VHH binders against WD repeat-containing protein 54 (Wdr54). Designs and how they scored, part 9

Target 1, 334 residues: WD repeat-containing protein 54 (Wdr54), of Mus musculus (Mouse) (q9r0d8)
Amino acid sequence: MFRRERSIPLRSSAAALSNNLSVLQLPARDLTHFGVVHGPSAQLLSAAPEGVPLAQRQLHVKEGAGVSPPLITQVHWCVLPFRVLLVLTSHRGIQMYESDGSVMVYWHALDSGDASSVQAMFARGIAASVHFICVGTCSGRVLVFDIPAKGPNIVLSEELAGHQTPITDIATERAQGQDGVADMVTADDSGVLCVWRSGPEFTLLTRIPGFGVPCPSVQLWQGIVAAGYGNGQVRLYDASTGALHVQISAHARTISALDLAPEVGKLLSAAEDTFVHIWKLNRNPESGSIEVEHCHGECISDTQVCGARFCDPLGSSFAVTGYDLAEILRFGTV

## First folded at step 1 (VHH)

Design c8 (framework vhh_brivekimig_d4)
Fold by ESMFold2-Fast, scan of step 1:
Structure c8 (fold): chain B 334 residues (1-334), chain A 121 residues (1-121)
Amino acid sequence: as target 1 above (334 residues)
Amino acid sequence: EVQLVESGGGVVQPGGSLRLSCAASGFTFDDYAMSWVRQAPGKGPEWVSSISGSGGSTLYADSVKGRFTISRDNSKNTLYLQMNSLRPEDTALYYCAKWLDEYGSYSMDVSSQGTLVTVSS
């Protein structure tokens, strides 16, 4: 059973953004990094396994002198085969940092032609696939950056066109895939999902139509697409066919986060209804049938949950951020 | 204490092939990306190739792309480099190295002598 552990204090409450919590586990160093957005800045924290804070840093959007700073939409650690980068998206562009946030290695300004006005321009949705970092835009395009093993020679190698509304989230398969299978899923503000395969060029495999609500969060695990929607539903699709297998009435309000523990097939869902739920996913190899089991429910009293992530590969611990909450809440088993 | 032992070098004619091995100990091998680094006589180290901990991703220097293949056997804690179409400019001491951190740093066993590859007619 999950139980409340020591919280990590924040300087200010988390912004009311979906997926507003990033976690990077560094077990060899007995460290866990946490990233939380609050307006034009993001707070980075490093903590010991017991939740004792060891280091803090603040990141800001690149431009802002003499003008109101643009808002940050997301921070996310991208784990690549030879490198870990911290990626920040905002209403101005995309910033990439070394994993501790100490050095900015890359800047990409957004094209003004992608939005009706500068105020409507933003990037959102970040994931790593193979040696690429993929970032979504308000136009629905996905920017694919080719990341070198070392140094700042990052190249925008491709732009993906599959969506007609702003990208809300991007997730990639974290287990080693096989040729011809899905590697990435992208979601948009209309609830449309696109399933992609990486290669010399990304290939669109499947497009799953929306049903009148946005999809704030998405995950991909062993050929299963898990999508969390604005109406509180979690839906499980077959990644290769786009067929809906399971529809869960998981939450009473908009889902703000989904996360996976890939080693054990655990899915975490969190929503504005104050709840965090833990689910177990299974797929029968012979029939292809997708199954789901409810494992745990946690009520974060009087809190609009904005972010929630597993803190370990086995899904035995998770962390939560919420609007008007000046702490990162932590939960662990036994 | 990280220990890396390279082997498999030798003398080969241009166009020939060699397979290098690196036996690793003192750390959890499959948790780390591994690299091959070479040092030609009188020159500094040059990175050749890298492989992720799972073996699912590989990188190669432009000078060896299409000729060399890096691989690993995590059950044996062993890293390999298959070298085909060897050229005189591939002559060097070859070392294996462990990725250290997110900055792309690597460490070599400083006590290692490497394995010598000589390409000559």
Scores: ipSAE 0.000, ipTM 0.270, lowest interface PAE 14.8, mean pLDDT 84

Design c9 (framework vhh_7zox_3)
Fold by ESMFold2-Fast, scan of step 1:
Structure c9 (fold): chain B 334 residues (1-334), chain A 119 residues (1-119)
Amino acid sequence: as target 1 above (334 residues)
Amino acid sequence: DVQLVESGGGLVQPGGSLRLSCVASGFTFSSYWMGWVRQAPGKGLEWVSDIYSGGSTGYADSVKGRFAISRDNAKNTLYLQMNRLKPEDTAVYYCARDEYYSGDLFDYAGQGTQVTVSS
């Protein structure tokens, strides 16, 4: 099954943030890009399968620091039909870059209305849907940016109201041949999930109530919402109805990351309990019920996992970041 | 501002050939990796091929041995010779400037040209 491969060294350890690893897969060149947050900056790395870094860049928050520098909350590559943008969220706002991080193409400052004080403001949660980039805020609002095929004419086209606590994560349907009903799921700090369909304006299809714990990470695949919670549970919901199909006691501590390999229906869950688990998702073709099978478990000794992502479309490799860990750990199948 | 204009697409039967062209303007053409990216109906973008000014080339496994990329720096023109075309090659083909040396990422500036392989 999965085995440890050569790790990629980091200049500084990953920050203790959920979903702290962004991956851009370039399978035709057998190349992978990694993004990791470490305080007020984010490190970008490009690596071949052997794990040797080929290119590196560091990004910083646009506004000046003062005594306490503004912190980055997330970095994420957004793949759109005609371009790829690197999006960075922070306590100051939203920065969008060309995919290599070399040129900032757009800046959006957070408004005073987003929080009771400047110190409490932040954005978090980034995903692309159709030609839009959606970003969450600490107010629970989701900002929808309309992205042109080229150039810097990016427009804030819509604000979505569905949450009353800070957005923690946003995920979009990535599977080819998707049904087109549900395109996006958003999660918040109270554990509420909202399922959306994209269009000229986004439509709220389903609201799934929380149950007293935050939801740090979500994924959407073939009409299945996968949610990872602060109590270590992974729950699988039907995206169209919001019905709970499966509840898994997957981890002993807070889940920090979920990822999908959409071509094969593999789900990855990672948590502060040091474990990474790989699951196989299926839908029974007759009953429509959601089924799950456990495929692999990996213990990252003495490491609080902060980020984990599949590194290929078939889910045959994944990468992990952890608190106080100065490297990206890599795993692949034989 | 970067501008890329594709041409040469059309209908062709399986086993046939087409030659795509792309005229570039608004940047120093000879300083960039240039490439072709395609999008089949209902599918995502797929990198097809790229070429550096010095002649180094790369190809996706799906087209290797059948397609040949070339460029004319004096004319700011990129070409893709497509041979032994298959129905699976049906897609809109985009001419793209590579955003950086490291790989498959492109700054898509072209409108695309439709290639349909059907009997």
Scores: ipSAE 0.000, ipTM 0.150, lowest interface PAE 15.2, mean pLDDT 83

Design d1 (framework vhh_nb_b201)
Fold by ESMFold2-Fast, scan of step 1:
Structure d1 (fold): chain B 334 residues (1-334), chain A 120 residues (1-120)
Amino acid sequence: as target 1 above (334 residues)
Amino acid sequence: QVQLQESGGGLVQAGGSLRLSCAASGFTFSSYAMGWYRQAPGKEREFVATISSGGSTYYADSVKGRFTISRDNAKNTVYLQMNSLKPEDTAVYYCAAEYEVYDSGTYDYWGQGTQVTVSS
């Protein structure tokens, strides 16, 4: 059973964006880093295990040339084999920073070809796979950046053309990879999912068609695709075939976040209906069927949940952000 | 080489006070956030207090109002003033230095710890 712990105060309330919470756990330092978007800035917080804030930094989009400051759509820590980068997406482009946000190591401006109008331009969806960082665009293209072990020599190595509507989320396999060959899943505003294999170039394994609602959040775990939809459903698919195995009426409103605890197969879903649910994913060893068990439900009273993440690999703690809420809510097991 | 050396621990009666010191060497002290953590027998290490390079302070709820963290950049030393001590405060107290709290490319530095024992 989870119970509410000490909240972490925010300088500004969280923006009403799906997936608006990034977490980087540093167990050797007894620290957890949190990233939250508010308009043209991202708040970076470091907290001790008891939830007391240790450091605070505000990261602004380093463009400054427009009539209006560009809005940030997502901030996310990308853990690569030899480095950690903080990646920021906005209505102007993609910025990559050292993990503390102190030094910008790479800038990629979106061109007008990515959208029908300059005002419609944005990037969203960030994940790391092998030595690549993948970022989605409003055109449905996924940009693949090749990341060196050190220094700023980051190159755009590939563009993936699997989607025709704006990318909403990207997730990669974080488990040891003892299952099939799927490494990444991408989702779009029409609810289409594309499943990819990494290699010298990315290959499309499966395309799962939409059903008339957007997919704001996805996860990939041991050959299972978990997708959260605009109608409140969570769906579980086999990554190799795209076959639907489970459909859960999880939430009454749009799902705003999904997260995984990869060591134990726990899934977290959060939605605009004020609820956060914890689920256990399993694959039947005889039939290969995907199964799900409900473990916990938490109501964040009168709060439209915008972001939610597990804070540890075992899924024994999680954190939540909400619209117009000037704090990060924390929950842990007794 | 980086070194953190705690001192000032000892035995004190409930309601008493102790001041812990941590002397730092081998790094640019003024650029680091400094913190105190403690570990009671059979328990995990827990946060006590921190002070940023700019002087902002934060405390665990269990010590708020009783403990005060401070620093002296000229002496490369961080202090923990502990008042109204309780038997529950009995632990080994560790000093920690955090170069860039958001930079996973740097390492935390820890002292060896100093024992604080509060008798009833």
Scores: ipSAE 0.000, ipTM 0.132, lowest interface PAE 15.2, mean pLDDT 83

Design d2 (framework vhh_nb_b201)
Fold by ESMFold2-Fast, scan of step 1:
Structure d2 (fold): chain B 334 residues (1-334), chain A 121 residues (1-121)
Amino acid sequence: as target 1 above (334 residues)
Amino acid sequence: QVQLQESGGGLVQAGGSLRLSCAASGFTFSDYAMGWYRQAPGKEREFVATIYSGGSTYYADSVKGRFTISRDNAKNTVYLQMNSLKPEDTAVYYCARDTYEIDYGSYFDYWGQGTQVTVSS
C-alpha cells in the first residue's frame, strides 16, 4: 500500500483548477518535473528521487502586463516523437516553450470573436497526438498544431468542430499505436465526449452524449474511455462504439483529475471530496466487457484536490496538488 | 564551458564544523538552483540541500537544523555550513547545478569533482 512521502514545497499555493498538475518523468536523469498553476503564473519545479526539489521557474501570460493580469488555465508537458514542449493556456492564448520553460517558441492569440465577451475568452485542454499538439477553446473548437522536429515553425493545421460548449480536457492514447483505432478523446462543459482518430486529418469516430453534468477530466487506454464528471461519477466507455460499460459512484464531489499508468492499466481518480482512488482496469478479450477493481483509497485531509498524477508507468507512486496548498504531496508504495 | 569546483572538505572530530564552498563558472549563476549531494562509501548518492535562484532553501531530514546552505551571486559561489557533524556525515560532497533542459539522448546536468568530508569519532 501507499504511504505519504516527503512533500515538495511550492513557492505559491495551487489554484482551484481541475487537472492542475503536470508531470514529466525523466528516469535516465533520476528527475521528475512538476507544473502547477497559481493564478496568473505557473510554477515549474524539478525534483530528485525522494521528493527533494532541485530547481524552480515561474511562467507568466504573454501580454499580461498593465491591467489585471489574465489567469492561466493549464500547463502541460507534451511529449512528441522528436521533442518535448511545455504548453501553457490562458485567457489570452496559447504559449509553447522549450521543455525547460526558458524559451517561448510559439504564441497563438485567441480571437475576441471566439467568445461572447473578451472576459470569457480562454483556452483549456492540452494533449499531444503523433506530431500534433491539440488545444481546446471556450468555443468548443479544438486547435491542432503541427509541430516540427526542431525549431519554431509551428503551424495551426486544422480546427476540430465536435463540441458546442467550452473544452474542459483532452487525452490521448499513450500505450498503443494501432492503425484505425481511437487515439484521442475531447470533453466539454456539457459532458459531451468526442472520440477521434489521428491521421493527415483528424476523424471523428464517436460522439458520446452528455447527461447534464460537466466532464472535467478524461483518459484513453487500450480502447477504454474513462471520464470523470461533475457529479463525482467515473464512467467507462468503449472507445470504438461509445457504449457505456461501467458507471462508478467514485466520489461525493466533482472529479478534478484522472490519470493512467498505461503499463498496468491502473486508473487514478481525484476529487473535491478530498479523496484519491486507484482502480485496476481490465478488458475481457473474448466478451469485450470492461471490468474495474478498486485497489486503494486515500483521504487528503483538509484538501480540495485539484490535481493528481502517477509519477511512474507502473502506478507505484503518485503526486497530488490541492487548492491553497503550498506543497505537492507525494505517495509511494510500501 | 560550465565548471563547478568544490573546496573546504577535510577531517574533523564529531561535533565539529566545516564550511564547503562551490565556485561556479560558465553560466549565469543567479538564474539556477544550486544543490549539495553526498555519497558515502558503498552507498548511492543522496540529497543534502538546495537553494533556489530566489533564495529559498530545502534540506534533507537527516541534516535539517545542523546544515545551512547559502549563496553569493556576486561571487558565483554556493556554500554549505555544516555544524554538529556526526560520523554518519562522512562522505564525498558534490555541488550540482540544476537545469530544466531536456534533450533526448544528451545530459546537461553539471556536477563538481567532489570534496571529501571525514568525521571521526
Scores: ipSAE 0.000, ipTM 0.183, lowest interface PAE 13.2, mean pLDDT 82

Design d3 (framework vhh_enristomig)
Fold by ESMFold2-Fast, scan of step 1:
Structure d3 (fold): chain B 334 residues (1-334), chain A 120 residues (1-120)
Amino acid sequence: as target 1 above (334 residues)
Amino acid sequence: EVQLLESGGGEVQPGGSLRLSCAASGFTFSSYDISWYRQAPGKQREWVSTITSGGSTNYAESVKGRFTISRDNAKNTLYLQMSSLRAEDTAVYYCAKDYDIEWTGSYDYWGQGTLVTVKP
């Protein structure tokens, strides 16, 4: 059973954004890094297992001369085979930093053609696949950046067309030893999901149609697509066929976050209904069907949940951020 | 070299006041966010307050309304004005520059600290 642990204080409260908590797990170092967005800035924190804060840094959006600072939409650590980069997206563009946030290595400004109006421009959705970083845009395009093993020579190598509404989230396969066909899933504001295979160029494998609600969060694990929707449902699809296997009435309000512990197949879902649920995913070896077991439910009272992530590879601890809450809530097993 | 030197700690009665100072050198003080942290005997270190390079302030809930953080860029000095002190405020107080989180760990610029003891 999970129990509340000591909270980590934040310099500023979390913004009301879905997926507003990024975690970089460094279990060999007994460290966990956290990233939280507040307006035009993002806080980076490093903490010991007991929740003792060890370090912190503030990141700010790159500004044009004489303009007000734009809002950040997401921060995320991208783990690549030879490099780790911290990526942030905003209403102006995409910034990439060394993993500690100390040096900005790349800047990409959004073009007017990426949105219906300048005021509606934004990027959102960040994930790493192979040696690429993929970032979503408000036009539904996914920008693919080719990342060198070192140095600043990052190149926009491809733009993916599969969505016609703003990208809401992107997730990639992270399971160790996984060599399946599907490598990435992208989601949009109409609830459409696209499943991709990486290569010299990304290939669209299947498109899963929406059903009238947005999909704020997705995950991909061993051929299973897990999608969290605006109506509180979690749906599990077969990644190769797009077939719906399971529909869960998981939450009473919009899902704000999904996360996976890929070594054990645990799924975390969090929503505006104040709940965080932990699920176990597997495939029935006889039927091949996807199965789900409910493992834990936690009510984060008096808190509008904005972000939630596992903090360890086995899914034995998780962290939560809430709108207007100036701390990261932590939970661990007894 | 970056140096942060805290001062102003001491013994005080409950309800009393103290003003802590942190003298900074070795970096462009006005360009950085500077924070106060504290560590009580037998407890974990906790954040107390931050002032940004632009002058914006934020406080831990336990000290909000009682403590005031400020800076003097001309003197390269950070201050913490503490009022209505409680036994729970007994701790070593540290000032800290923005931190670097490295892939292999973390490095931060801490001062040596100044002890505040609130005696009943």
Scores: ipSAE 0.000, ipTM 0.170, lowest interface PAE 11.4, mean pLDDT 83

Design d4 (framework vhh_enristomig)
Fold by ESMFold2-Fast, scan of step 1:
Structure d4 (fold): chain B 334 residues (1-334), chain A 121 residues (1-121)
Amino acid sequence: as target 1 above (334 residues)
Amino acid sequence: EVQLLESGGGEVQPGGSLRLSCAASGFTFSEYAISWYRQAPGKQREWVSTIYSGGSTNYAESVKGRFTISRDNAKNTLYLQMSSLRAEDTAVYYCAAYDETFEYGSSYDYWGQGTLVTVKP
């Protein structure tokens, strides 16, 4: 169903990190932005619909004290109702930029300046919820930044305690929820998931225990939590109860990315086993049970997939990054 | 070339006063909101004050009543009048500008290089 389209060249190969691809669609400008991590730097690319690159920028980790390596862990566009920010996490801290990466608007340091006693720190996991940007840390804390509609007042408003191992991923409901509905899921290296509701303070609704493997990627859609695990399983949970509804033996190796096309409920899973799978999520209207249908499988020959994202809201195109691959692979429907 | 250039920093005793300036070039200054931020040694950057294109102002709680932000659109210059200075005001002070005509996707468009203020007894 999907065919390989023109690849977008990268200046250097993608780093071997889960969730190593961010996509921002700008339909009014007929542009798509792509972000890929390359170690201490991240490349931003703007491309036309046919994959012709139009602009590029390279971002670097802000210098800091301490003994941690200067490596980027993730780059991600945060679309809020009133603004778009590009967020970069690293072993130094959190950097927030204008959507094109041209100006850094906010810096939060995790590495503190006592060289004789500092521990290596890092942030990882980025998502936008309501007017907040949420960022995970290696301690398991989630930092909640309040983003103003206009102007300069980005403030750290809250720290969430729910995890005891490093945060691996954060995902938010892409439709406005009602009172009592889950709107964020956080995942960690032990495979624990925490489901949150936003408000004046974030409220922990449920905790889903791990089962001995990490959870590198999560998504949240219409009260369904989709989680990809280190053993290659995809699991679907009810967000309100934490009940497991579906367990899929989706991949033979660690899942490195999950993405969602929220208008149609399509889920993309990608893994170190070279495969990208497309799934359709549903709720049975009578029973309320969660159902899944397999729609497509694509083998990216000899490539450990590190990042994969849908490039349109209907899930009819997607992009892939892989370990030691100096290009973004693109796929579209025929 | 777009530029924001801060000046007026220096050493001052507690209770003293300084006036910082930020000279802007390369954009239509009068249409931008412009803010002062500061970063103390070993601390995170914090917002100090904003003046909007219409002339309204806002201040961080820690500086209210002590600092006054103002602008001169004819000279493309932003000012921060600092009085009753305290040791905790020691920081590098930055000006930053953003275009008020955009809502979605707007943030600071331009940042200056900073000017150091040291409050010593």
Scores: ipSAE 0.000, ipTM 0.152, lowest interface PAE 14.6, mean pLDDT 83

Design d5 (framework vhh_5c3l_4)
Fold by ESMFold2-Fast, scan of step 1:
Structure d5 (fold): chain B 334 residues (1-334), chain A 120 residues (1-120)
Amino acid sequence: as target 1 above (334 residues)
Amino acid sequence: QVQLQESGGGLVQPGGSLRLSCAASGFTFSSYAMSWVRQAPGKGLEVVSDISGSGGDTTYADSVKGRFTISRDNAKNTLYLQMNSLKPEDTAVYYCAKEYYEVDSGYDYRGPGTQVTVSS
């Protein structure tokens, strides 16, 4: 059972964006980083395990002279084998920072080839796979950046062309040492999912068709694709075949976040209907069928949930952000 | 501004029928998928059925398959739910819901709901 813990105050309320909360766990330092978007800025906070704030910083999108700053679509920490980068996407492009947000190490501006018009340009969807950072675009292309162990020599090494509508989310397999064929899943505004294998070049394994609703959030865990849809459904697919195994009537409104605790197979779903649900995923070892069990439901009264993430690998704590809510709500098991 | 208004709920006996309607305004109705969602007393929300913008694709929860039919009239900006063979467990507040909206223009919306009570 989860209970409310100390909230962390925000300088500005969370923007009405799906996946609007990033968490970086640093257990060796006994601290957790939180990232939340508000308009053209992102607020970064660090807190002790008890919720005591330790540090804060604001990031702003790169601006041209005399131009209004563009809106941020997502902020996300990317954990790579040799380094951690904070990645920010906006209507202008992609910025990469050292993990504390103190130094910008890379900037990539979106060009006219990424959209039908300047007004429609944006990047969204961020995940790390192997030594690459993958970022989605409004054209449906996924940009693959090769990240060096040190320094700013980041190279755009590949562009993936599996989608024809804007990318909404990207998720990668985070279980270290796990043998598997699927390494990444990308989702778009038409509800199409593409399952990829990493290698010298990314290979498209499976394309799962949409069914008339967007997919705002996606996760990948041990060959299971979990997708949250605009109609509130959560669907579980086999990553290797694309076969639908489970359809859950999870929420009454658009799912705004999915997160996974990779060591235990717990899935978190959150939506604009004010609810956060915790599920347990399993694969039957004999039949290969995917199974799901509901573990917990939490109502965040009078709040449209915009972001929700587990704060530990065992899924024993989670954090929530909501539209027009000037704090990060925290929950833990007793 | 997105507005959704449900109607057609009421009290019916088991085995009876009701037709729910949802009047939509403030957006291009035919461009968005629509859903019917319900909440029974003391329980969480359940997506009952959804329909694509064109009306070509529909889905149903296992609990209502074969008994409920979702449809839409894009010329009238109206969503419908035909409910047949009603059971006591269908008692709930029913909501009309619009799919995901662009970040700069808003969020998903649902209407205020209409009460359906199945009792003898």
Scores: ipSAE 0.000, ipTM 0.111, lowest interface PAE 20.4, mean pLDDT 82

Design d6 (framework vhh_brivekimig_d4)
Fold by ESMFold2-Fast, scan of step 1:
Formats: C-alpha cells, structure tokens, sequence
Structure d6 (fold): chain B 334 residues (1-334), chain A 121 residues (1-121)
C-alpha cells in the first residue's frame, strides 16, 4: 500500500553506485536527511514528509595532486551512542564530518600498498559498531576507527583481515532487545561474507564462502545475515553458524541495495531490474528457522535503482535513487 | 567557523509578544535550514520551529503552532522568531541551530549563550 509521494530534486543526478543513498531519520522532528553521490561530489538534502526540500549542501572529495579526478564511492551517516558523523569514502581515502557536513573532523589517506595500482585504490563500505566506525578497502581489509564522544581525536585502532577482494558493504546489528553473538557483517566482490563480534578487538566468528558472484549489499538483524548478490538473489544466513536458511530469486539483475527497519523486521531489496521489494523477516524462537514473507513490490519505471532506504523506523516509507535520475523518489503508506 | 548569536529575549507579561534574532556567520547561510530550540528551567531541550534555506517551507511544534512565526533574511544572515500570545510555559532559554541531527545523540552542547525569555507578571 505504498504510494508515490513528491520527489526531492537533486542538483546532480545519482551515480551508478550500489548503496548510493544514505538516510538519517529524525522521527521526533518528522524529518529525513539524504546523501547521494555524483562523481567527485556528494549532495546532502533535508526534507519533510510532504517532500519539500528544506536544506541542501555539497561535499567534495579531498584533492590529490597529479592524478585523475578522485571519485566518491559512498557517503553514510554513522549513528554512535554520543555522536553522529557523516562519513565519505573515495579513491583517495576516508573523510569524516560533523553530521551536517559543515566541518571535516578527520582525514585518512589510503596507503598505495592497499591496491595493485594507485588507480585501483579506493575505500567502500561504512558502518558504525559500538563507538567504532568501520570502513572497507579495495584490498579486503577493514579499518576500525575509535570515535571519541566529541572533538577530532579519532584514532585508527585496528585493521581486520578476512577478505581477499575489495570490500563492497558493511552492516551492523541495529535490532533492539537482542543478545546476539554477531555485531557486524562484511561483504566483498567475490561474494564472501565475514561475520564479526565486537569487543576490545573484533573477532571473526564465521566466514561464508562465495559462489562466483559479488555481494553488493548486506544487512544484519537479530542473528540473521541478509545478503544481496550480483545474480539478483537474496540469501538469508544464520549469523552464528553461517548456515544458509533461505534463498530468494528476488530480482532479475544485480542487487544494488538492502535496508532494514529493525523494529518491525522489514527488509527492503532494490536492484538494477527496476524493482524495489519489501520483505518481512521472522525467526521461529523454538526451531531457530528463518522465515520470509513478501509484502510489497514496486517498479521504478525505466530506472536502474542505485540506492534505496527506509525513511522511518516502522518501514512505512522509503526513498529511491537511480542512475542518471536527477531526483530522489519517495514512497509512503497513507 | 560556524558562529550563531541569539538576541531579543526579555521579560514579558502573558499575552505579550517578543521577536528573537539569530545572527549567523562562518557558513553559507542560505544553503541551510535553520531551527529554534528552547530549554525551560529544569527540563531538556525542545525543538520549536524550522525554516528552509530559501524560506519557502516552515515547520512548527504543536505547542507553538498559530502563535509563533519563523522567518529569515538571507541578505543579512539573520534568523527570526516572532512570538505572539506568550504563555508562562514559553519561559526558556532560546537557541538557534542548523537543522542537522542535534536531537539524535541525546546531548546538546551549545557554545552560544542563547537568549532568555521570561513570561511572568
């Protein structure tokens, strides 16, 4: 029962990147912040439920001398216990900003040894876990940054080894009222998934092997790993064992985004086949079996979907970005 | 460096009016939507109103709808709050802020002094 709402105009169209839409929900103010990448810039917007754009700002990748223009790979809001940071990854490194994008608080340049060539160097995959921000690299390493409650004293505290191909996405446990053993899942370009437990040091719990296709997007909910693959499949795994429980032929082309509404167990999948699907996840507490129910399908006419996110905690609204589309499409229930 | 300076507060009788001002510097004012937030004695911060960068869109808390009007003058980098039909419960320190996420962390660290509004007879 989703209906198309007023779109938010973009100054530049969205780039053809997986997970190319970041959302910061502010339900107490009935407001949503959106982040979208186009080439060397990222556009930040704020909008009310009526779809009226309230604020706009552009961020640019930090410049490097004598090479091709640096491209942004992802922008993402990281919600930490005492702080929200806007994190930007690029072919140069990692930039962290205050949540409004007004002040850059931290810069980390990528090591040239992280890639087979300087031109192949990039970071991608961003998630917050406890008081850490985790960022993936093209080498397969995950960089763990320790974030203070305020100020610029951000420290690279750890590097995680588990992947041998570029990191594509990182997701952390966001569900309330759960005692999970897994806090984070990382995915790579060969389709390998690594499941981690946070602590004084991150511990690798399980490695789930790939099957010949990349995994552009992952989510973690109440011990369930949801993975979207390059062949259009969505797979649900038990995070503690790595066991495959459900395989869904969800899309006809590469999955470009997955998102969760953790309070209600809703999963959103979006793909290059123009579709956005909404699913309901459940775990039988007695058997531990994972169940999935299809709730909604939406065709975004003639649009290669690049990003899609829920815009509220109950999963009653979502937003979509598409390749070369100069607006954010919005959908809600009434 | 972003700087916000509030002014216009004072003591007023119930039913009276006040106009608050916020002078902004250190950023492109017209690119940001701006908010008023207040903190009553012994209470936490409460969002009051927001206005888009162009001034074309406004939002109000239920407690102030129909009584308060937010506006801006982008040529002067100034945000305003016109407060009419003031009530004792409107007594608070008033702060201006950019609309970004100040509520998400559950903590507010305003370096600006705010402007005190006291409604009493």
Amino acid sequence: as target 1 above (334 residues)
Amino acid sequence: EVQLVESGGGVVQPGGSLRLSCAASGFTFSDYYMSWVRQAPGKGPEWVSSISGSGGSTLYADSVKGRFTISRDNSKNTLYLQMNSLRPEDTALYYCATEWDYEISGTFDYSSQGTLVTVSS
Scores: ipSAE 0.000, ipTM 0.258, lowest interface PAE 11.1, mean pLDDT 82

